VH-VL binders against q8zty0. Designs and how they scored, part 2

Target 1, 249 residues: q8zty0
Amino acid sequence: MAKQVLTYIDAKEFAYIIDSISVLVEEANFLIRNDGLYLRALDVSRTAMVDLAIPKESFEEFPEVEELRFGLNFKELKKLLRRVKKGDKISMEFEEGRVRIKLIGKSVRSIVVPSIEVVGEELPTPKVVYTAMVKAASDVLATAVKDADAVADEVKFEASEEALIISASSDKGEVEVKLDKNSELVYEFDVKEPASARFSLEYLVDITSKTSKISDIVTIELATAKPIYLSFDIPAGGKISYFIAPRVE
Short names: E, the ipSAE of ESMFold2; O, the ipSAE of OpenDDE; V2, 0.75 times the mean of E and O plus 0.25 times the DockQ between their complexes.

## First folded at step 1 (VH-VL; framework fv_sonavibart)

Design S3 (at its last look DockQ between E and O 0.57; V2 from the best seeds 0.00; counts 0 for: pae E 2.5 > 2)
Fold by OpenDDE, look of step 2:
Structure S3 (fold): chain C 249 residues (1-249), chain A 129 residues (1-129), chain B 103 residues (1-103)
Amino acid sequence: as target 1 above (249 residues)
Amino acid sequence: QVQLQQSGPGLVKPSQTLSLTCAISGDSVSSNSAAWNWIRQSPSRGLEWLGRTYYRSKWYNDYAESVKSRITINPDTSKNQFSLQLNSVTPEDTAVYYCARSGEQGSLAEYFDSAFDIWGQGTMVTVSS
Amino acid sequence: DIQMTQSPSSLSASVGDRVTITCRTSQSISSYLNWYQQKPGKAPKLLIYAASSLQSGVPSRFSGSGSGTDFTLTISSLQPEDFATYYCQQSYTFGQGTKVEIK
């Protein structure tokens, strides 16, 4: 097969993407289609899902293939990505049975890793009808979730016509963050019906902290006792998003 | 073993309310790992999911958009059963109605797929004047 | 809305035949498709869940395969009791059914 090359111009951003994905899984399959790079993975508990979609236009070089699947171990990949400098590019060269990953800056560093086939299900999009949508500053969400984590193991999201309230309570204390629909940190606010749901903080703290480094804006979609949907637009193009199952009260 | 037993009238007049009951044995209507569904079948519309009720520390309901404005599914913990009420029926609501169990506790899989593993015997309901 | 199309709508076969039924979905899904068997006057019976998992008590001659948008139910050797209508299902949407009739 002809050598295929994938080049993402901002290696640092890519590193953040990998960090965000690795919150849920240690390894996953990427899928290259003719229109972009895709990844969807479910954590071992099947309570959280991450979805990545980066269009081919976001890449400096993109393979001309109908479909190419390759799995990577994120722990090994992160070892390389820890040394990423601002301005570096990342390139993946696909060979039969292996992938050469290059960090391109003042110097060129490369590693060759096996193309692994990660065993896992191809997942559909969860079917949820959401009744509340809030677009807000991502750091506000990250901070709220972090505060909640300080006092409890789970967090409650409540959307009304006036505000989104993020709260947590335990014997350690109580936290409440109110995002008013008219706040400067709220960019869009659409609540068709009030919504309330609780979620484990197990992944949410890391998800929001890592993704806030990628995107300054988060879209929160909520429905009563339904999975929460968090989506982050990637500056270079593309989207990373999460579904998290609700906690049983 | 889990069994579902349906009961209710098979004839309903137009504009009236269709009412059916599904009695559960071998499982609890308030099970945290199950959802209780109503599905109907007709030659014109095929198999159609209507809605469900389920308990997750409190009761929840999901309804199909096609019947959302007319449908109510209620659990009865005292009798370990759940019911279907469909208001303002028309001849288009003529079908065999089934109750069925589904669900997976606390996972996203519940929102990916609803495999109906236990079914009632079905009740033919005819809407006619 | 999810659209599901089964093929064929009906087929005639003999005992011992290998029978294959196809289900195509409008939404790509790999492992969350179910198959049911229904006999006249009876409720549907779950045969296969998650595309390829055999429901407890179902004979091994039944199998499911597929990914993406295309799925297949296979009966390796048709038995007299297998003449029925079969339905695929994704989420809350069912296929239109495939009737397996005796030749």
Scores: ipSAE 0.177, ipTM 0.590, lowest interface PAE 1.4, mean pLDDT 91
Fold by ESMFold2, look of step 2:
Structure S3 (fold): chain C 249 residues (1-249), chain A 129 residues (1-129), chain B 103 residues (1-103)
Amino acid sequence: as target 1 above (249 residues)
Amino acid sequence: QVQLQQSGPGLVKPSQTLSLTCAISGDSVSSNSAAWNWIRQSPSRGLEWLGRTYYRSKWYNDYAESVKSRITINPDTSKNQFSLQLNSVTPEDTAVYYCARSGEQGSLAEYFDSAFDIWGQGTMVTVSS
Amino acid sequence: DIQMTQSPSSLSASVGDRVTITCRTSQSISSYLNWYQQKPGKAPKLLIYAASSLQSGVPSRFSGSGSGTDFTLTISSLQPEDFATYYCQQSYTFGQGTKVEIK
C-alpha cells in the first residue's frame, strides 16, 4: 500500500486546533480529500457545531487519496499533544485500523492510537439568512464572553447600525461590552438589519478563548433568534467555524 | 396530547384569497419549542411545504419561494391558533391543505431538519368558478 | 435545492412480507431524513426521524437506515394496517411517495 502521511509544520498550532474542536466533542471523524483536511462535528445536545477546513497547501506532506476517513478520540490525542515543544512538526501516518502520530523536532516522539468508528455522517450547513456581520479582534470577543460568564449562564448579542453589544444580567450583576463600529478593534461592520439573539455560555467561553489562540480575528454573523456563526481564520490558510443555537428563555 | 383542528371554506374562486385556520390544543402557538407549518398536497406536485410561523422572543415567518409573494401566516395567541392566507389563487392551488407542528428548541436540527410530528386533519380546497 | 427520489413508485405485497423502500437524495445530507406513512383520506404520520430513530407509538417492525445519499425504510413483516403510501422528507422537501398495495 502507498504511504499515507500527513505532516503539519506547526505542532503547537495543531494542538490548539484539537483543543478547540474538543470543546464540543470527545471524538470525531476527520476526512482527508485531495484538496484538504476536513472535520464537521455536532455536540451531543445538538446545540453547537464545529467546522474545520485546512487546505492541502497548509501541510508539508499530504497523502494522495480520493478520500480517507478516520475517527480519533481526542482525549488520547491531547495527552500526546501536551508533549509538544516549540518548533515541533506533527505527522500522522495512517495504517489499517490505527494512526501513528509523531512529534518531530530534535527527536521524534510518537504514539499509535486506534482509528475508531464514530457514529455520525455528513452534516448540512444550518439554513440561516444573516443580517449582521462584524469582524473584530478575537480576544475582545473572548474577554466579553468571559465577562458575561461571570454573571450569568446566557449572553445576549445585539447588533445595531452603530455597534455590537454583548451583555448578560442576573442577580449576581450585569455586564455590557460595546463594540462600536468605529472602534480600532472592529475591522468590518455590516449590519443590513438589526439583530438580537441569546446564547448559552456553556461552550462559548472555551470556544472563544481556545480559538483566539489560533486566530487574532473573528467573524461574527447574527440574525434575530437564529444561530450565531463564528469564524476564525488559521494563519496558514485554514478555517475553524462554529454554529451555536440560540436560547429563548 | 397535542392536536391540530383545521377550519375554513373548501371552495374559493380564482383570483380570490384562500383562508384557513388551525386551532391548537395541548400546546401553545407561542411555544418556544415548536414551529407551526402549512403544507399542501396535490396529485401534480405531491407534498409541498408552504411556510411557517414561530415565536422565539419575537414572531417570525419563513415562506416557500413558490408562494412567497402571495402567502401570509399569522398566529393568534388569544385563540391559540394560526392562519393561512394565500392571495390571487388559481386552479393550480387546488389541494388538500394541512397544518403541522415542527421544530426543536435549542437545537441546530431546527435549521436543517424539521420533522412534522403532529398534523391537522386536512382541508380540501378547490379553486374554481 | 435537494431533491428526493423514492424507489419504487409503487409495489405490491402480501401480509407477512418484508418491504424495503429507498429514498435517494440529490446531494449528501446528514442523518436527518424522516419517513412518513399516509393512508387514504388521512394526514401523513411520522414514522422515523433522523434516519433511524423510531417515533413514539410506531411499531418496531418499522426501521430506517442509510447514509450519504441513500436511505431505506424497512417493514420487517407487513401487516394489514401497513398498506399505505410512504414518503421521505428532509428539510422542507418530500419524496414523491411509494405506494404499498395488496398483492
Scores: ipSAE 0.232, ipTM 0.578, lowest interface PAE 2.5, mean pLDDT 87
Fold by ESMFold2-Fast, scan of step 1:
Structure S3 (fold): chain C 249 residues (1-249), chain A 129 residues (1-129), chain B 103 residues (1-103)
Amino acid sequence: as target 1 above (249 residues)
Amino acid sequence: QVQLQQSGPGLVKPSQTLSLTCAISGDSVSSNSAAWNWIRQSPSRGLEWLGRTYYRSKWYNDYAESVKSRITINPDTSKNQFSLQLNSVTPEDTAVYYCARSGEQGSLAEYFDSAFDIWGQGTMVTVSS
Amino acid sequence: DIQMTQSPSSLSASVGDRVTITCRTSQSISSYLNWYQQKPGKAPKLLIYAASSLQSGVPSRFSGSGSGTDFTLTISSLQPEDFATYYCQQSYTFGQGTKVEIK
């Protein structure tokens, strides 16, 4: 019978998480279960998917529910979150058909937004058997992708037993970043068989520019001509991850 | 509209290679909005997807883990058809084999949202000596 | 891998009956579930895609509903040509089938 509330202690980190989701979708459904907060959404072109999982233990306050779904339009939420300062907390109170969102710091800012239903809110995990996994500095990925974007519209990831190569080539130029398995910027390297695939820089630039503000480490999983999987650990607990479909040309 | 016509042997001996062909009419095997699948059906395992081939500027193949080491699915653009080769067959490979169309243009939905809208007539394959 | 549990495995019905067949998944799949009809000696035929979308040319007595983990195929008034086996499918996994047979 208690009012249902969730409180996240680091509102700035939460703002980066929302920003990282909103590069793919303008609205999405959140799912609260007894063990955590979840969100999965597919962009309008059905090319990229974002998956968010934050365990109950990452929250200062968490609802006592078996299951609760609520959809939010990120436009209004981002207006509130632009005002976030270090040390602020964010709180959400769930009422019938609406969510009361509070930013708690030296002052308290509050908005009440309708809870909406978003089509395609629960999506299955893409069926991909990955053959290569590299855990590396997320800023290196963000920089490599940004450099590739200067010369091409797509980027190629090649994993071999020795290295991960991120490259792009066009008549404007060529960019190549090589992450050797023994590099100080590589934390884990497990390649069972070589993998190669190409991806749209449009998605990767937007995703990595936001996720690098959340996590210093990225896990990259690859298989030949399959969607790439990018996973970023959230410092307060949980992860945000992405699947991006491969390019054909 | 789109039709799939199958051909191939009905009886295969254990340890041999099963070879089946599916001819396509009303669409191109290199259509970038389609994927071309092989699915089999047996009393013991029910309906079982085996793999697919599809063209998205280059040819791609996906195979079910259970058959991955023994299976090859090949397109033939000149004849507008695709084939199945399954090596080292055993009696457990006895089934009705179907070819089927699915697919969406290069999206993530290909990996969780496959509707098989056109099917071949099926080929009963018995693996016995 | 997502497991598909179809129930019942078989049912007996009369012409004019309302028939419901259920499919449950071990993991949420939103609306990405398809239904097929298979008659003896023939290939499966797509009836419903995306949980509730009726395939072109399929009679309106067939309908699909559900989202997440629980899905239902309904035949509002069973006709003689509807005695068949019905399968649900998600991605590359099929249910084991429900046989609808004459009472």
Scores: ipSAE 0.318, ipTM 0.622, lowest interface PAE 1.9, mean pLDDT 87
ESMFold2 (binder alone), look of step 2: mean pLDDT 88; pTM 0.926

Design S4
Fold by ESMFold2-Fast, scan of step 1:
Formats: structure tokens, sequence, C-alpha cells
Structure S4 (fold): chain C 249 residues (1-249), chain A 129 residues (1-129), chain B 103 residues (1-103)
């Protein structure tokens, strides 16, 4: 008979995490295990996957369970999270068939929602062997992608031994952003083989606009004509990551 | 249990448009986990990918550089099929044409991506005056 | 584009033989290479995907190996129905084919 409670100290950060997941899906299953909180979800087009892992140590309170699964519809959760103030905590108390969600600040605001059954398959990690990795300022990626979106509907990532080039071109204009390996905005640069792939700007704009509010740093992994992998470290611990399917050249 | 059935003419005159259709059963042409391809085979060029169409919140098309200016691949959701139109054909377009499915655009299916797992029966097209 | 070279272009073999076909790529493709079998008058049939994964319904005598630029398809004990042309493929590029003929 132990009460199962999860408390995250920074409710605003948690709200950004939920926003970052909700760009792909309106509802998803969370999985609590003895070592952390996990979520993996695939958008309806099977084009992009989000993977969340937050260790137990990132929480003020964490359930003592072998495994607990719960599904949430983000529409109702986001309504509550729009009311977040700086310094608020978020708490989830798990009861049979329902979750009590509290914003704890100068006042306590709460909602009780049913735990939902989110229909879906168990999602394996995509098996991609990457040949290029760049760790850089996340705002640079977000800006490059937003600029590309102004002129095109797809963007090309090209990694060489010297630089990562993010470019887009159409009859409306051209955009090119070059991240030289020696740039102060590049923290790590490891290209074993050149890599080139194109991606839909719809996914990248939505993802990077939300994730740049969570993390100052992005890890980008590329292989020619393979999904891009974007990973964002969460300041309180853990990471949120994305796989996005490529366009063919 | 997915099957592809091809139809279209076997003889086309130079400068005309080649038109072929591939009917899909056991899957939807707008399936978000599939892409629908045209591939041709000739003794001189071997197996040659021409292009594909697929649905991921909106329709996308990719075409091979060698045919990009002459080719159109169109889905038809009402008939659950997709077509190939190749303009201004020459004798070099003489080949067996296949439609084929791949699932490479699905993140969940990326291991083994780029594989053409289901093929139509093929249509021999002769371009001759 | 990545160039693919299959070797040999043809080989003669007897039932029960071990047959090895090689595919080399001009640039590394990790493990993203597929193998197909084609019999006269028929469409190609997928045998192996992602270099080493056996397609459902394909006999276990077929196996694939390799990564990077060098790949191999092996038939451990050739059967009468295995006389065919074999193709490797990566992305949207096919090899030129290897014809396995009766000795």
Amino acid sequence: as target 1 above (249 residues)
Amino acid sequence: QVQLQQSGPGLVKPSQTLSLTCAISGDSVSSNSAAWNWIRQSPSRGLEWLGRTYYRSKWYNDYAESVKSRITINPDTSKNQFSLQLNSVTPEDTAVYYCARDTQESIADFYGSDAFDIWGQGTMVTVSS
Amino acid sequence: DIQMTQSPSSLSASVGDRVTITCRTSQSISSYLNWYQQKPGKAPKLLIYAASSLQSGVPSRFSGSGSGTDFTLTISSLQPEDFATYYCQQSYTFGQGTKVEIK
C-alpha cells in the first residue's frame, strides 16, 4: 500500500518537455520504472519518433515501483501547464485508473484526469549507424531551420570533415548556414565519413522551436539518406531525443 | 498478403506518353508506413529506379535525375492505385516496368529500410515506330 | 551517386555447392544493403535486407554478411530452384547482377 507520487521541481521546464512531445502526438504512454521516467511515441505519419528518458534523481519524489504505465492526453495537461509560474513544482499522484496532477506554488492548483489507454505498438529504437556527429548551440539549429522554412519546405544537412552545412533553396530564395568545426558554437565535431540527407522543415521547425527552450545544446547525428537524430540534454537530468525520416536525394 | 497488380499498354510510339497503373490490395496507397515505386529493367541499363510517391501528412514525390523532366507518379486514393506517366518516350525507354513497395520512410521500420519487399508482376513496354 | 560492383558477373555451380556472391560499394553504406533473387520472366524477390537479415519465408540456406563497402551473399547448399540472377541494392541503386547457372 504505498502512495505513488512523482514530483518534478521545475514545473515550467516540465511544461516545455510536454510541449516538445506534443508537437508529434496528442497523447502518449509514460512508463515509470525503478530507475526513471520514459516515453517513446511515433507520429501518425510514422515519420518522426520522440524518445524521453528522465532519471529518478531528477525528481524530488519518485514512485517506488517495478513498473507503472500511464497514458495522458496532452490537451488537458497543457491547459493546466499554461498556468505555470516561475518556482512552481508539478506533482502527479497515481490512483487506480486516474492521475491527480498538482501545480504547487503560492497556491495549489489541481486537476484529476483519467489515465487513458493509448493504442499503439511497442516501439524499438531505430537501428541507424551514424557517420557524423556535431554537438552545437541549440539556438543556432533552431534559427537555421526557421530561416530555411521562410524559403523552402525541405532542408539539407551536409556534414564533411570541415563543417556542417544546413541549406535550403527554392524560387523564393536561398539559405545556407555553415557550422565550421572550429566555431565557438560547435562543442564537439566528429565526422568519420561525409553524410548528406534532406528533411521536412515542418517537423524540424516544430521540434526545434520547443526543444530550444529546454536545452542550450543539441547533439546532431547524421548518415547519408538516413534519419537525423537530435538529442537535447535536460538541465535537471535526462534527455529528449528525436528521429526524423529523410527525403530521398 | 499485400499484392500489386499492373496494367497498361505494351507498345508505345516514340514521342508519346507511356502510362502504367499499379493497383494495390491488402494495403492503402495512403498508408503512412509505405512508399510506392516504379522500377524498370533493360539489358543495357539493368535495374533502374525511376521514382516514388508516398503519403506522410501530405503527398511527396521523389524522381530519378535521369527521368525527372519527363516523369510524373500520381496516387489515386479513390481507386487505391498509383500511376506512372513518362513523356516523350524514345526506344531507350524500352524495358520491363515494375511497381514496388518499400517501407523506408517509417522510423519504426528503419532496420531493413530501402528494401523493396512487394513487387508487381511487371509490364514489358516496347517503344517502336 | 554510390557505385556498386557485383562479382562475379556469372558463375556455374552444381546442386549442393556453396555459392558466394560479392557486392562492393564506392562509399561506405554501413549495413544498408539488400539482396534480391530474380528468375526469368519474374519480378525480383527480396532475400536479405540490412546486409544480414533474412526476409520472412526465405530459406535459411541464404545468408548475408558485411558492412561498410564489402558485402557477401552466401547460399550454403545450392538447390535446383536457386539457379537465378542475384542483385544487391542500396538506396535507389542496383548492382549489375550475378547469374548463377547450371554447371
Scores: ipSAE 0.016, ipTM 0.469, lowest interface PAE 6.2, mean pLDDT 86

Design S5
Fold by ESMFold2-Fast, scan of step 1:
Structure S5 (fold): chain C 249 residues (1-249), chain A 127 residues (1-127), chain B 103 residues (1-103)
Amino acid sequence: as target 1 above (249 residues)
Amino acid sequence: QVQLQQSGPGLVKPSQTLSLTCAISGDSVSSNSAAWNWIRQSPSRGLEWLGRTYYRSKWYNDYAESVKSRITINPDTSKNQFSLQLNSVTPEDTAVYYCARGQGSLYDFWSGYFDYWGQGTMVTVSS
Amino acid sequence: DIQMTQSPSSLSASVGDRVTITCRTSQSISSYLNWYQQKPGKAPKLLIYAASSLQSGVPSRFSGSGSGTDFTLTISSLQPEDFATYYCQQSYTFGQGTKVEIK
């Protein structure tokens, strides 16, 4: 078996990816296959799933291994990643029960952390037939969700032939954001059938605040009373995606 | 491991409020992985899900459309229990009422399976 | 709401018989259908989840199959304690039940 090393050129971007995963889980297993790096995890309430896929081509160095699984605790990892500076690379060398992590910049900083065994079930991809898809500026979604969070605990997404409407209402006030299909902030609009569903703002606020730092574009897929699918393309290649269960109407 | 024990009245007059309680042992009502449900059963309508309460950094409630205007489901963390209040009852509300623990997962939408149930409370709405 | 249709509404069988109960859904639910057993005067008990997964503690004579819109619960060798009504369930919707009476 060859030496197993993973090197990502933009350590700051990698730190944002870890932040985006850690909003749902404190620890998770990464899976390395010959074609890429993968991670899938459910939050403790089993309401939201994060899915990460980064192709081998996004890495400067990639392990020559058929399959390698390693678990990390994100609380300790995030403390190390706070020391990342612009221009740093991150490298991970895999050993039996251990991961050697290097931040490579003007100096090389190295730490060894235990690889933990994260016990969990195999998570199948939710098979949802979506009827509406909108590709839009990710910061618009983040702002709409943040505005909704100021007045309510839940937010409604309504897709029609003409627009995507994100709204929330309570005794504290009302918020409505309308994204017309012809808006310059909408890059793609494909609604085969109107769709409407409500979601918890606590998941959406945390997810969109972190993912907007990774990607300028979000793909939103909706179907009436179905989980929402949010996908963010990673600039260096790959994507981070989320499924969030709807509230009962 | 997990047990649910129900208590409450068996006879309620029309227009009054039905109140039932479900006490939990072997799990916490504020468990982040569980949802706490009320389900009723009658010969005419069969098994009907009424609603749920669950804790995810804060408390949430979901209610079936058919009872939404009349129903409240409340947790009590100090007693490790949750309750059902159904206002303005009619003879149509005559049923056996069960509390049940459900999965609190993404897959709740598709499966929503109930792994532990209370013993049931027969409620008759009669004048 | 997705509607659940069970058949038959009732059946009678002898100890040792193979019993099958079917459930059809108005829309595809992949494999996310569950089966419950309810004995007279008692709460429903989970038997099968995700169409074919046997709940811990449930005898191996119970099995589930199917996907999409058509599902089956099978009892391979009926026992006296299997006298009960059986329900399928998806999300928050239940079938109307199948009563199994042992001859």
Scores: ipSAE 0.016, ipTM 0.513, lowest interface PAE 6.3, mean pLDDT 86

Design S6
Fold by ESMFold2-Fast, scan of step 1:
Formats: sequence, C-alpha cells, structure tokens
Structure S6 (fold): chain C 249 residues (1-249), chain A 124 residues (1-124), chain B 103 residues (1-103)
Amino acid sequence: as target 1 above (249 residues)
Amino acid sequence: QVQLQQSGPGLVKPSQTLSLTCAISGDSVSSNSAAWNWIRQSPSRGLEWLGRTYYRSKWYNDYAESVKSRITINPDTSKNQFSLQLNSVTPEDTAVYYCARESLEEFYGAFDIWGQGTMVTVSS
Amino acid sequence: DIQMTQSPSSLSASVGDRVTITCRTSQSISSYLNWYQQKPGKAPKLLIYAASSLQSGVPSRFSGSGSGTDFTLTISSLQPEDFATYYCQQSYTFGQGTKVEIK
C-alpha cells in the first residue's frame, strides 16, 4: 500500500539469478509490472542477451504498482548476497531514489543502495524461427561447453534427426559431445530441420555454469546461423533465458 | 515500405540550437521493434552516432557520451516523427545529419532505413 | 568500447574484379557486425547484417563472413554501380570506411 515491497523466499536462488545476469552486465534495470518482475539486458558487444521473467505468484510479497522501474549495480548487491544461507529470504523496499535490501535469516542484515537507471535496457523480444529444440540435463550442457573451452574459443552445435552434437576443434585438440535423442539425459527432442551454428565461448561457459545451479533442465533452440536460445525454468516460478549470436565464416 | 523524410534549416550560428525533424511513414514511431536514431557524418570524424529514442511501455533515450550534455531527441506520436535538438553548437558540429531506423528484431542493431540527410553548416 | 579498423582505406578496381574489404575489431564481437554502402551525396545503405545475412534487395554478389575480431565484405564480380565507400558497424561505432574507386 504505503510501502512498495518485494520479497523472494529463497535468497540463495535469487543470488544465483543475479550471478547469472551479471555474467553479461554489471548493472541493469528491473521492471515491476502488475503481473511480475522483468529484466532484459544486452552485453556491450551486442552478442548476448539475458531475459528474466518471474511471475507475481513467485513472491511472498509483491508491490501493488502499475509499473516500477529500478536499476541496481550488481557489485554491491553481490557482496550482500555472498552472505546468504539456506533458508534466508530477500526483501527489497522501494523508496524515492533508493532501495532497502534485507537478507532475512537467523539475523536480519540490511543495506540501502541508490537506485540507478541504465539506458537502453528495454529491448524487443528477438524474432527467430527455430527448427530444432532439445530439452536436456543442464549440467551436461555446462560440461560440454567447459570441455570445448579447453581446446577452442568457439563451439559448434549441430542438431540432426538423431542427435545433438556439441563440438570444438583447434590446434590444441578436439572435443565432441553427442546427445542421442534416446539418451536418458534428453527429456524432449524435436528437430524439424537439421540446424548448425557456431558460438563464442566467451559467455557460454559462465552462463551455463551459473544457470545449472538454478535449473536442472535446459531448453536449447537452434536454427542454422541464428542466435542460440537457452532457457532455464526457475523452481519457484518463471524463467531466465539467453540469446547468443552465432559466429559466421 | 518505410520512409524517413528530414526537415530543418541548414545554417546555424555558433552558440545557437540546431533543430531537425524526421517524419516517419509506413511505420509507427512507437513501434516496439524499432529505435529511432540520429547519425551525423563529417570529413574529420566520419560516421558518428548521436543518440536514439524508442518506445516500450514508456519512452527511453540513449545519447553518445560526446554530446550527452547538449542533445535531446524527442518523439511526437501525434505527427509520427522524432526530432533532434543540439544546444550550443560550434563549427565542429558542421556535418550531414541523418535520421535512421534501427531494427531490433534479432538484436544486431542494423540501421535499415535512412533519411535523405540534412547538411548543417555552423558558421557566421 | 570497441574500436573498428577497416583495411584498406581505399582501393582501385576494374569491373569484374573480386573485391575484399576487411574490418578488424579491438575485441571479439561474435557475428554482430553490419556492412553499409554509401555513394557520394547519398545516405548509407544496409548491405549485410549480422556479419553474413544479405539485406533484402541487395545483389547476391555481395557477401559477408567472419567472426570474433576479423570480418570481411566480398564483392565477387564488381559492377559499375558498386564504386562507393563501404563501412562496417558494430553497436554504435562505425569503421572509418573503404573507398572503392575505378582503376
């Protein structure tokens, strides 16, 4: 009513969400609307976009507001979140030009930070027609890109009717991970047309490492020479997603 | 078919304000899939992006660091146009000024439609 | 803040020649690079977006390739209407331009 308060019951999960976003940007604007919390940000090189959507129902407390925009610098927020323990809650109280952030557990820790405004934060949803979709264990993707990073600076994703192949090669060596459609680690497999694209490993290693702590399942969508779409469902509701631009010869 | 038509005076005296407009046809200035940009070109600095305006749930503006303190870009939904206001001009602001649509569909940020350009000379 | 360097700054070519223009970025940008053609007295025209995608209405003799820090615009068989200045662009930064002149 008089106070605009946002409370998320799992502060540790929220910390992982912030870590996942901060792979691309040091600061970002959050948008609160009547139906949820949203964030969309593009890294400075315009090669990766993060998209966060958490419905109102995922929060213990949610502001009664038409629209509220607030920006946060993640360096200070991450310092507070490093203290998070299992069972802690996080609460944000919005005041004019500032945010009071509380970490609620066996003790209550709070910090007041200025609300900043980051320009160019609201971006349209990319319109990509995908021809291949694979839902698989998120840790398998994280391991595959980590292995690729050991031998190359880019990784290739190839989807066929039978399998998703993640590979990389250079003078240092070659790596290949094959996820057959019948693998126990593949939960859904829908390839309408074969798809192949290569991506920089500069963000993929950290993105997949951080997001695998949020969700056990990743949805991968591919089309030849198009941005890869990686989506992770948040256990408390909502999703965090990434679009990563392809490399071309 | 989207077209951009520019208008404004070509001669401005030092210390005055430069004002240009860009009229849009075939698209809406409040389109969620586009941003509306001003770009200038001079022999000494080449092509130089100045700023943009775009609509989501409200209007947003981004400006180049070099002009941020002097520049305002404003949309006009009723006339389906957007304008550039550049304060305290100097001879260094002499350039051809273009308005351009930025397609944000696949986040590559391409300028796919351009106005005809307006040559602006800053001298007495 | 990414710097863009085009090479060469100018070149002379004949109709029918294969022309190659390079754009090098100061840091890796994946495929987020666009190419423009500008003729004297005219606005730039988008040719290639996302490093390799041909803009609608642009002749197939134009192609783009590259990723990371090295990008190339190729004209497979130069036509009289192709004599122009070509620019690469990433985010809100443009290269300095490559002028393609008649030999």
Scores: ipSAE 0.017, ipTM 0.538, lowest interface PAE 5.5, mean pLDDT 86

Design S7
Fold by ESMFold2-Fast, scan of step 1:
Formats: C-alpha cells, structure tokens, sequence
Structure S7 (fold): chain C 249 residues (1-249), chain A 126 residues (1-126), chain B 103 residues (1-103)
C-alpha cells in the first residue's frame, strides 16, 4: 500500500555490496521480505553462489511488504553507484518496472533504472558438513589468492591442526602462504579434522578483492573436496557469503 | 536450442576399447555453463553415471569409481564434440550409452541432466 | 553412497487417473532430487529438478514435492503419452525406476 522505499545510511558501503554481487552475477532478484533484504544467485558456470542477507534493522527506512522480488542488472547498477561520495545515504524506491535511486548528501542525485524480469530458481544451501573453520584478516586472503593467481589457475587450501596453508604450483612457479593458528592475523581457529581442496582462481581473486572493502574479517569454512564457504560480516549488520565448488586434478 | 548427437560402434569384442562420440549443436563444448556427461543404462544395473568433462579456464574431468581405471572422456573443441573411451571391455559393459548436459555443482545443488543424446546400444560379445 | 528406492516398481493406471510415485533416500538430501521420464527406446527426459521445480516445456500436470528423505512425483491427470518409466536422481545416483503401465 505505502511507498516501497529502503534507505541505507552508508551509500559507499552499499555500493561495495553491489560490486561484490556483480563479480558473480549480472542479473538477479533482490528479495525483500518483512524481516530483511535477501539475494541468492549462481554464476553462469554454476560454480559459485553468492548469498546476501541484510536485516531490516540495518536500514534507516524499509518497505512494509510480505514479499517483493525486484530484478536488477547488477553490472549496470555497479556503474551507476561508482560516483557515490563518502557521507552519502542511498534510497531506493521500488515502482512498477523501475527503481528510483537517490544518493542523498550535500546534493540529492536521482537516477531511475529499469527493473528486469529475472527467472530464478529456488536455490538451497549447499549440503556440506565443514570440518575446519578459520577466521582471519580478509586482506591476507585477498593477497594470498592474488599471489597464487600470478603462477597458476588453481589454488589449494589445506587446513591442519597447526595452520591454514594456501598454495599454488605450476611450471611458472610456486606460491605458499601459511597462516599459523597463533598468528596475529588469525582471530579464530577451529579444525576438527584436516581439510584439503582446490579451487579456481577465476572467481576467488575478484570475490576477495571486492569483499575485503566491506569487511576486515573473513570466515573460511573447509571440508576435503567440498565447496569453500567464505563469509564476510557487514559492519551495519548482515553478511555476504560465497560457496565455490572444488576442482579435481 | 541445444542438441546432442551420438555416434560409435554397436558391437565391440571383449578386451577391446569402446569409443563413442557426442556432437554438440547450439552450444559450445567449452561453454562455461555446462558439464558434459556419459551415462549408461543396462537391465541389471539401471542408469549409471560414468563421468564428465567441463571447461572453466582449463579442462577438468571427473569419473565414477567403478570405471575410473578404464575410462577417458575427452573434449574436441575443433569439432565441438566430446568422446568416451572405455578400455578392456567385458560383457558387463553391454548397455545403452547416453551423453548428457549437466552442471559443475551437481553434488551440492542437485545437478539436472537437462539435454540428452539419442543413445547408442553397445553390445560386448565375441 | 546414498541409496535411493522407488515405490512402487510398477503400477497400472487409466487415462485421467492421479498417479503418485515415491522416492526414498538412505540419507537426507534436503531438496536435491530430480525426476525423469523415459519412454521405450528413448533417452530420459528431465521433468522436475530441485524436488519441486518444473522443467521448461513440461506439462503442468507433473509436480514434485518432498524434502529430506521422502519425495513424490505426482501426475494429476494421466494422459496417454505419460505411460513410461520414471526415475528419481540425486547427485550421480539414480533410483531403480517406476514403470507406469496402461490398465
């Protein structure tokens, strides 16, 4: 019945969230329910999934709806939000076939973008029992995968009782990053059983470079030959997380 | 519109290598959104997945444990097809062989084989 | 190594009947189950994925339900072209099949 508006106080943070979604998906639905904003989508290769959950309490204003699905082109939205200034608020007003975006600061800038019809499937949470969890500085992960990308197409994650090892090897060279459980860059370390898996660097480099701008801390969950789970807490509340399928030799 | 067309011999002698080909139209064998599978069907074993090949920056292969020591699945980008080679065949390998399209998250999101080839009946007999 | 058991192994039905086929898994698989139809001499055809999602081009009389270990495929009003064998599938494992025969 009322205007369907959401307002987020930190427009720059919201822009980073949009950017982090856009590394995996071009088109997806925002799902707005009475308790929060959600998004779950697979990349075109069906290799990685992004999962976003932001509670209603993270917003200055939030729509009063039972459920609203709003399809957006996230690559286009990312470009439009490139010019967000520090201190801006962002407001999104959902209308039939379009959304009005206001960047509210010393001036008010208004942009109208079309809604798109996105046919999505119900995406269940991957069925994984994780045996290792490491909470660490997110920029350390971003640097480790960037270094691995310089020498290989795949990166290996090995968790043991003593350390998390991130490594890559090819005829171009070898890279190894060891995060000892007592490192000042490791905040939590819980390895019930050793875990080892390999992943494509194609998505990991982009995911970790964008998400490190949202959160200083990453939670890494591993199980042998299972998808890696990367979770980043959003300062204003909620989280953005990723599942990435493992590779075989 | 994606279609899969199979070709290969119907009769193979024990101990020889079975070779089948699946030609792809309407999509690329190196498509990042697909995985290319071989599945066989026999009265005694039912439907049985054998393996897959898929491209994500480079080529990957996965094989069922029951055939892993004898099987090779190869893509051919120049002909837009993929093949099955099964070594040292026995009468137990007698089945209808299908190629099928799936995805790379099959174990986690419940892969669906949405497009199938017509099938090739293979008899292993002297 | 998740085992899947379909019930019944065969059934006889008439055009217009409501048909229900069941698939049970030895371990919970959430909603990660698909259903296929196979007619004699032809390849299997995907009907339902993720337990309840209808594949494009499949008639609306087909529906799927269930989660965990118990799943059902329902045909609300059986048509002549629906006499076939139906298979459930999870990961790389298929059920043994249920043959739907004319009564």
Amino acid sequence: as target 1 above (249 residues)
Amino acid sequence: QVQLQQSGPGLVKPSQTLSLTCAISGDSVSSNSAAWNWIRQSPSRGLEWLGRTYYRSKWYNDYAESVKSRITINPDTSKNQFSLQLNSVTPEDTAVYYCARGDSLSEYFGTAFDIWGQGTMVTVSS
Amino acid sequence: DIQMTQSPSSLSASVGDRVTITCRTSQSISSYLNWYQQKPGKAPKLLIYAASSLQSGVPSRFSGSGSGTDFTLTISSLQPEDFATYYCQQSYTFGQGTKVEIK
Scores: ipSAE 0.020, ipTM 0.491, lowest interface PAE 4.5, mean pLDDT 86

